# VH-VL binders against UPF0173 metal-dependent hydrolase Caur_2542, part 1

All scores and structures are predictions.

Target 1, 243 residues: UPF0173 metal-dependent hydrolase Caur_2542, of Chloroflexus aurantiacus (a9wi57)
Amino acid sequence: MATLGRNVTITLIGHGTFHLTTPEGRNILIDAWVDGNPVCPEPWKARVRENLAAIFVTHGHFDHIADLVDLARETGATVVCQYDMVPYLEGEGIPAAQLVGFNKGGTVTVADVRATMTTAHHSSTIYENGQIINLGTAAGYVLRFSNGFTVYHTGDTCVTMDMQIIGELYRPDLVILPIGDHFTMDPRQAAYALKLIGAKYAIPEHYGTFPILTGTPEALIEHCREFGVTTEVIALKPGESVS
Positions, changes and structure headers below are counted from each chain's first letter, unless a header gives other numbers; Kabat numbers aren't used for antibody chains.
F, E and O stand for the ipSAE by ESMFold2-Fast, ESMFold2 and OpenDDE, each averaged over both directions (binder to target, target to binder). V2 = 0.75 x the mean of E and O + 0.25 x the DockQ between their complexes.
Where letters were taken out, [cut] stands.
Atom coordinates printed by the task and the answers are left out, and those that the model quotes come from them; centres of patches stay.

## First folded at step 1 (VH-VL)

Design b01 (framework fv_sibeprenlimab)
Fold by ESMFold2-Fast, scan of step 1:
Structure b01 (fold): chain C 243 residues (1-243), chain A 123 residues (1-123), chain B 111 residues (1-111)
Amino acid sequence: as target 1 above (243 residues)
Amino acid sequence: QVQLVQSGAEVKKPGASVKVSCKASGYTFTSYDIHWVRQATGQGLEWMGWMNPNSGNTNYAQKFQGRVTMTADKSISTVYMELSSLRSEDTAVYFCARGLYYYDSSGYPFDYWGQGTLVTVSS
Amino acid sequence: EIVMTQSPATLSVSPGERATLSCRASQSVSSYGISNLHWYQQKPGQAPRLLIYGASTRATGIPARFSGSGSRTEFTLTISSLQSEDFAVYYCQQYNNWPLTFGGGTKVEIK
């Protein structure tokens, strides 16, 4: 496994949920599926609640927000999300003072992290208590830390040429991207995404949680070889970290 | 420790080509652009262009367009600058320098420089 | 292309005295509230060294006697009490527009 050497720790909690510790020692989450997540290690159910400063939300599907309201209310963490999600989350009981709503192309600073919201080609609608609720459109994030280390989380998405623009403008050191197939990119599309983005490191996610999510890091590595992509794939197991 | 180490001095005839190398160490090679800047004896600094070693993209000053080519070899963390159709006025010290442009902020300064490569063009 | 003009071309100063160097851009080099103007020091036979970036931020390891100021088109580099190691050529650079351009340099020499 690689070492990043940039004083940022990245931990896969499971499926699509990531825990990061900033150079300043601030704890943040990307997405929030913990308590009901079948692959989340038991110790991490408590650990994600420790000194949690912020939660960045990619989109509104249950496997990304199931614990969002509870975690935000318990910890006081700032919730960073697409603007259209704010009224729903306030209605669910997150105080307005903890909600930072913005939109694609925009940048906000939270927990010493500069976050730019990117597009993702995916849905963001939920069915709850007999109602169809529109939570805006799916997004990804470029997170730039105080020391210049930059992480691009694509969100749930298919491959798109827009990823080349993100790679050129923001120059991420590390990409977090889905490889599960069926609902997101398969490993071959993900390898092509890495060709477009041009990051040094990649952490695959959103695979193996359910039988239908058949993509594997091994298949991703094979397709990176096929496309001449030199990005180093860091295949974290749930509960594993890289720093 | 960040270092940029350049190839040694070159003497060329008018009309020839020269290829100068710049080997990077101590940082993630693909995270920063490499720029080339030259300086004629007793003169100021002149920007020639940049190379993104991650994407392979280049951008050259108009004066050098058609004569300069910048390339990168990721396996050895090295950027090359090749200047063709050499003239006596191309006699200069050629420097590589590390930099970065962020879309939403200031350009990142040339914080580390190579030691320079003297290219002499004489008949 | 943005033309950078430095003045004076040569500045003769006694050790311990203050030196003020000027840099003028033909167009504004500020974008989004940020001044994309950097200062470098070059000693004979050496590569340039970054002194000040973003018009006023001192680079790591640069002594407090060096300071930068200015915005838009007018910038200054000040050395508050010149020491023997400060006699060098100083260049300003704009990083706002392609192509990147440097000033002609100001040589600070001992009187």
Scores: ipSAE 0.000, ipTM 0.430, lowest interface PAE 15.7, mean pLDDT 88

Design b02 (framework fv_sibeprenlimab)
Fold by ESMFold2-Fast, scan of step 1:
Structure b02 (fold): chain C 243 residues (1-243), chain A 123 residues (1-123), chain B 111 residues (1-111)
Amino acid sequence: as target 1 above (243 residues)
Amino acid sequence: QVQLVQSGAEVKKPGASVKVSCKASGYTFTGYYIHWVRQATGQGLEWMGWINPNSGGTNYAQKFQGRVTMTADKSISTVYMELSSLRSEDTAVYFCARDKGYSSGLPYYFDYWGQGTLVTVSS
Amino acid sequence: EIVMTQSPATLSVSPGERATLSCRASQSVSTSGYSYLHWYQQKPGQAPRLLIYGASTRATGIPARFSGSGSRTEFTLTISSLQSEDFAVYYCQQYNNWPYTFGGGTKVEIK
């Protein structure tokens, strides 16, 4: 029901994957779990490939990068990731010219979006060819659009006081954050994160995809009330957009 | 290409144990759970349990708890399912099936299956 | 445990015709808007093959004639124009609650 009024469209593809359209009409993804993502609506499997300009990677877990290499190769999209992932992704067949590696605290501009990599307290490991491959440390992003609209995607993380610094420095309008519990924040911890960040809107993610991910938007709203947080929670179903 | 190749047919007497193997290839063995599902002749599918090859962690259906043991050998990318105290009712084709990975939490659906191993329990 | 009931047990269909298969769960298999309901196809002498997951998403390589729908406790698998290779037994499975249970199967056979 919420209207952002900021010429940015945000669509939940499913679980942790988001599709955004910039004020200039550029399409970008945050994370890339699409084809094998059980909650991804069928039409969006083709649609994410349309005029895809960039993919921003939060960390290396399967449920965030399963389709990354295929999407990047098929579309020519720029892959924006932590520097340590670059050799791995190049080795998987993404051309070096499509890879933009940077690190936490740094800012790059891709697809008319000014992106700052933030910390996230989570692991970043994949299993491939009989090996455990560490792909650096989990990250989030602050994405600032040309019109000043600012989105903070926390990545997969626990709550951290660093979120207060991010809120004060970048003043995000909207935050995307996990509420699933077990591997990420639960709804109560996420509500406290929203208190630290101070954004006008929040979109919860990383819940309900598997039975173990038990957090709910309703519980998040209840704990926001507990902490005196006035952030408006926008619970999107897979395939739903807000703009 | 992803493949799960199971050991050959077994004939056992009541009270014996059987150990069926499932050899994985074409993907990172430790990145995916393996489930065991059985099917009696002319009947439906029955879920038995899963193993996480990376950790050795297991979960068994209550019906098989105490009789089934699932193990994994990373050096040869092989999962084993051992069923003890066999009864004639255990006569079935036993399938291994791959499930999406442990980093995502709980397994979800079975995307690749082994060819099946017929276990016959008769006196 | 959640009991999965499939109907009919046997469905006789001519090639080119539409087949509709039903699957009912004894309690909801949907959590937070997602249905943990999957369909598998099994041909004689073969292992099951994943067909549809999450009630409505086609697995890779599965032809467009296969579609799934439904939520909560009522689910349907539809084959819009049945081909000779589609004669098989179809199983639904719930993955919402441990233990993960299968329906009794629907055999789609040639008329």
Scores: ipSAE 0.000, ipTM 0.400, lowest interface PAE 16.6, mean pLDDT 87

Design b03 (framework fv_sibeprenlimab)
Fold by ESMFold2-Fast, scan of step 1:
Structure b03 (fold): chain C 243 residues (1-243), chain A 122 residues (1-122), chain B 111 residues (1-111)
Amino acid sequence: as target 1 above (243 residues)
Amino acid sequence: QVQLVQSGAEVKKPGASVKVSCKASGYTFTSYAIHWVRQATGQGLEWMGWINPNSGGTNYAQKFQGRVTMTADKSISTVYMELSSLRSEDTAVYFCARERPFGELYYGMDVWGQGTLVTVSS
Amino acid sequence: EIVMTQSPATLSVSPGERATLSCRASQSVDSYGKSYLHWYQQKPGQAPRLLIYGASTRATGIPARFSGSGSRTEFTLTISSLQSEDFAVYYCQQYDNWPPTFGGGTKVEIK
């Protein structure tokens, strides 16, 4: 399927950053690596700033939050993140009124989107000013839009049986998941994740940005065949959208 | 006006290849997947495979794997289905069909081409 | 692959009568509370036309006399008060499991 038909537009900005427009016309981001992102198309550096309502943060690594503070301060967007990140982000200059901290299993509503934080098996620690700063644990999101369309972003993770529970409880229509290998799932693990989740659509991410991220959509599709997975893989290039 | 218009009838010898075209109009070509389904005279429908015109990604039925190739040309909003090593059993009407665009977990082929008769002489 | 079996192969009815067509899957075509079963109509010399998707939802432009029901492995298509344009072959199709598969068809013909 190359179209969703659910009045939600999803654009890959590049690597792990996604731009979504809700049925109400609200713009949101999942993660925030734009200005220094080598694969982000030039026009999208300005476009992500237009009427930005919210930024959902999966974890604190540089390739996911490099532009978070600047985007939040420039646009007034609400930053939705794991509770443990709140003091750090406030200290970096994001006003407390823009910060919505919650945790895994919990649900919040921001920009007309009902967001449930899910687990991801990945680290979320950074090094700044000679200090090791723990930003909690990596997370994913289930985003349910006003019309019932549901997107599951796994976050940076390895495959886990928890994905089956998420698939059964939330029944996502579309999954965004990493396939790059080395720091996240490889294409074979991602295909197995799709088997556990059971969504009709998948958008792969976190591949091809650097030489070490060797996973490909073609390999993902091949392993989906291996596991009998019926999910359609929508391989967006940076700057491409599906709606 | 949403339409899929296919190329005309073909007559081929056993062992030859045939390439059928399916030209889309009236919608965003790259936003819809295209299925290929064939039907022998007086017989039922048989799914062959599908293509995502945006990515070029394909999935083929096992029976046709190695003989079928599906491609898309975005510049002319056209999908192609090429079937090689033709046999008399490949004599059929070949249809292209657009995948239902609704973002539910329900797939259906909502717009069909008129069909292309391919006759393999024996 | 999932095998779809339709019955009867041929159904002879008069205009104004009700037709009930059956479709059986070799295994459940339901996932997460949804049925991935669709119905198509095909007239001689024409391409198939989508009638019903998701077991029970009418496609755009399809008259109310067409209705679908069923779940798991047993599905029915009902045509109330048949009109002359309804004499055609009807196919069920699943896409719960890859590859998509079609039933053998039920021919609805005039008596």
Scores: ipSAE 0.000, ipTM 0.399, lowest interface PAE 18.5, mean pLDDT 87

Design f02 (framework fv_felzartamab)
Fold by ESMFold2-Fast, scan of step 1:
Structure f02 (fold): chain C 243 residues (1-243), chain A 122 residues (1-122), chain B 107 residues (1-107)
Amino acid sequence: as target 1 above (243 residues)
Amino acid sequence: QVQLVESGGGLVQPGGSLRLSCAASGFTFSSYSMNWVRQAPGKGLEWVSGISSSGSTIYYADSVKGRFTISRDNSKNTLYLQMNSLRAEDTAVYYCARDLRYSSGWYPFDYWGQGTLVTVSS
Amino acid sequence: DIELTQPPSVSVAPGQTARISCSGDKLGDKYVYWYQQKPGQAPVLVIYQDSKRPSGIPERFSGSNSGNTATLTISGTQAEDEADYYCQAWDSSTAVVFGGGTKLTVL
């Protein structure tokens, strides 16, 4: 039952999709799998479309971008993504004026949020209409809000020493990280990532959506104890928020 | 080469049941959402039901809710439609259709089977 | 909830441009898909996401979508283009909606 006290509301839409409301009342998404997402609550399929200002894309896999083009076209939201995705997304029908392409290490400001793209050790290739399309490399984000509150979304990744650098340079208050195993970190690797990052809060994601994604928040908490990690784990169910 | 082959259609009396199958080949079936779309004789297309790649998310048209059940077996590359409490207005050719990857929800339908005729008549 | 309206028929001479409309409230904010169906055959996707052609679909097929109306355009219409054409969109309730269909006659 944690409270952040920072005028930022974070909602797990389901799996890897997050809805955030900024101190200014702006709505943003991290990744965009909503309409076909088996764990997304029905009310949130409409709610994500309300006053949506920006969508931050971690990588190009279906479970992260399935609704990206439709949401961007319908809402006019700015799509923030790795530069290599821009020609593909423009070809898919997102107007160039809505696309902000940049790359790892860089920082852009969108919807009053300063976003730094971070490394993530994962793939970002899709298969579409008989073609292999390379959408760059997987990424995470450090999002710094106007009041200094900082969220680090690792993206889909394994644990990496770069997480210590990100923790030291950006000092995130809260980290969003995958615990599902198979395609991303398992709970034990995620607990070690929290040790490297040093954030006060963590929200686990990318688990329980399918039987193969076996990681649990309970296992994450056990391994945090194993590693002496004091980060508070906030296990949100789809549709639940923390603020 | 993508192929979808429907089977199981036939003549049935009102109140009866039929089970349709769609055998898929030429693609990774477990990576795609699948749909049933029907067409009554001389009429237009009507979407019936859709199922996610894993089978976890299922949607039905209001006209068939509570009577039809969509399911899939990814190990057999097969889609099913169990039709119960059939009515005269369910008479149609039933098509199996695949979702194009990176479309929103249950569309577009990039590949269709040839269809199987279901006739509900006394 | 969206309802898609198509003209029931369109006639063109060979070599002329055929235009088939699909109208719905705020349809330009959604993706529209177009299917061609010849007698006794399954539908074939000819346009996806408003304006894009699948591999194997002739260049003479194009699409647009703005405001309340999507349009399928067939330039230099040929006899083999004679078919029923259906538009399709997704509505906000996740239901798939088809238009009533347009019979294209080439004479």
Scores: ipSAE 0.000, ipTM 0.406, lowest interface PAE 17.7, mean pLDDT 87

Design f04 (framework fv_felzartamab)
Fold by ESMFold2-Fast, scan of step 1:
Formats: C-alpha cells, structure tokens, sequence
Structure f04 (fold): chain C 243 residues (1-243), chain A 124 residues (1-124), chain B 107 residues (1-107)
C-alpha cells in the first residue's frame, strides 16, 4: 500500500462516504451516509462526529446524504453543496450559517481546503412524501489542501471528456472515483477516466455495498493495463486509511 | 513581464531586527503562494517561510519559528519578512520566490519565478 | 522527517549524459523539483513535478522519481550546463526541503 507522505489521511467509511484529515488537522467528510450504511464499521459511526469541520456533498441521493442533516446539526460542521440544495437543507433544519452553496466551476475555501465544484453526469432529484424535489445537478470536487496536495472526487458519474480538462487544470495527485457499474462507471469506464485525468493514485468507491454493484478493483487494474494507465490503485476496505 | 525585486537587506547586529520586502509585478499576485528562501555564503538553499495567496495560511522553518513573520499586502503587490532576534547563522542572501501554480492553495510546491536576492549580514 | 541527499559533485565530458541523484525515504511518493543555479545568480526551475519541463528549458533536461531516488538527467551535456543543481520536495510537516546541492562540472 502506498504512503502518500502529504500529511493527509483518507479513510473510506463505506460505499461513497470518505473521511479526510487535512494537513492542518481538520476533519472533513465527503458525503454523509454513516448510521444506516451497511458497510460502515461500528467505531466509525461515532468517530466521524469528532471535531467535524465540514461535509462536502456531491449530490442528493439517499446513499450520499442520509445522515447529512443529523451530522450537521450535531457537530456544527459547515455543509458545502450545490446552491440549489441550500433551501432544501435549510428547510430540513440545517442553520443557514452552516450552509455554503456554490456551483460548478466555482471555488470556495472551507476549513483549510480550497474546493472547486466539477461536473458529474448523474441525477440529483429525490422523491419525498409524494413530492419530486430538485436538488440541482450532481457534482464532483477538486479539493486542494494547504500543502498543495490535490484530491479529485469525481462524484457519481459516467466517464466524460471534461475529466481531461480537470486533470490538466488542477493536476490532482489522487482521484476518488466510482467503479460499481449500474448507477455509475464500470471498471473499464473508470480506467479510461484515469487515462483522461492522469493522477498518481486512485481510490475506487461505490462498489460491493449491494449485489448489483459488481465492479471490482481487480477489474479496474486490468483495464488500466489495457489503456496503458500507470495510476496506482489503492483499494481501501471500509474503515481502512491511507496517509 | 513577471518580476520579483527584494529589498531591505543590510548589516545588523545579533539580537537586532530587519524587515525585507519583495515587490511583485507582471502577474496576479494574490493568486500565488509566495516563499522566502535563503542561502548562506557558499552553502545550499534553505526554505524559510511560505504564505498563501490570501495570507490566511503561513508556514515557517523550525529554525526561524517564533522569530520571523511572513506577511503580504496584496493591494501593493508586496511580500514581507519581519526578522527579529537575528543570529549570526541567519546571515544569507534572501530570495523571494513564487510558488508554481495559479492557485493560492498550491502550498509549498516548486518555485518558478525568483528575485535576485538581498543580502542580510548578522555580525558584531 | 525526510532529508534529501545529493552527491556533492558530478563531472561529465561535453556531449555525455550527466545524472544527478536525490535520495530520500519514500521520495517516489512525493513530487520532486530541480533547480539550476549559476554563480551570482538566482536559482532557475528546470524540472517540476518529477519530470515536467517549464517553457524555455532545453529538451536535454529530464527527470524521474521512483522508490527512494529522484534523478535529474542532462543528455548531450553542454558547457553552459555547468552549475549547482538542487532537488526539492516536502516533509510530513509541509515544510519545503532542499537537497544539499550538486556541483556539475563539464570538462
């Protein structure tokens, strides 16, 4: 397993939820499915709540926001999300002062992280009490830490040529991307995405949680070889970290 | 054209203070992390301090922490290094350098533009 | 944390390949930068992010970084390449770290 050596710890909580500790010692989450997440290790249900500074939301589906409101209210964490999501989250009880809404192409600084919202080709609409609620469009993030270490989380998405632009503009060191198939990229699409992005490391996510999510890190590695991609795949199990 | 010009160097006694300035031109100063790097006579390069584009983040080498303060005035396109409690081992040419990146969160990555340097001599 | 070790000097004949090493624990997991410094002048960035060249740097300069060692390679070395070369990376405290420098002599 790789050692990043950049004073950033990345932990897969399970499925699509990641916990990061920044170079300044701040704790952040990407997405928030914890308590009801069948693969989240029990100790991490309490641990994600400790000194939580911010939660970055990729889109509004239940497997990404199920615990968002509760975590934000309990911890006081800043919730960073697409602008159209703000009225919904405020209506659900997150104080307006904790909400930072912005949009694709824009950059905000939260905690010690500079975050740029990127395009993701996925839906972000929910059905609740018989209503269709539009939570904008799905997004990814480029997170740039105080020491220049850069993580690109693609969000839930299919592969797109826009990933080449993200790779060239931001030159991420590490990319987090889905490989589960069915709702997101399959391993072959994800390998092609890595070719477009050009990162040194990749952490696959959004696979194995349910039987329908059939993609595997082994298949991703095979297709990286097919496309001549030298990115090192770091396959974390839920609760495992890399730093 | 992109340029960095240091000033403020000179002779100072041990325990004294000195403030260095670095005037930037030809680029969007507020978008770049800036570093101070020094070089003692006949010796190698040693990083001293770094500051983010906004000035919100600062880092210091352990040898200068508590004695030196880095700051910037983006309205004047100027970087500063306030040096207090100077010691003989602080004698060096001090360079200001722009961190390679458009973005103020580039941290401490490589430096693509350097000034000519200003000499600081700490001696009795 | 990390300390970067360079040989103090390297000699090469004109037209031959010069190789300057920079060693540090697990250096291949970090980005490495290389600077050229001629007497009385400020350093010039010649390689960034392990292997990339800034505009204006001759194609004879190349870099690599794997395991514990980064290498600056100058193919077909010219007399004007005679200079001090410094590698640079970062430690776990986010501090910039320079190697001790290598004097390249071309003769």
Amino acid sequence: as target 1 above (243 residues)
Amino acid sequence: QVQLVESGGGLVQPGGSLRLSCAASGFTFSSYWMNWVRQAPGKGLEWVSGISGSGGYTYYADSVKGRFTISRDNSKNTLYLQMNSLRAEDTAVYYCARVFSYYDSSGHYGMDVWGQGTLVTVSS
Amino acid sequence: DIELTQPPSVSVAPGQTARISCSGDNLGSKYVYWYQQKPGQAPVLVIYEDSKRPSGIPERFSGSNSGNTATLTISGTQAEDEADYYCQSYDSSNHVVFGGGTKLTVL
Scores: ipSAE 0.000, ipTM 0.427, lowest interface PAE 16.6, mean pLDDT 87

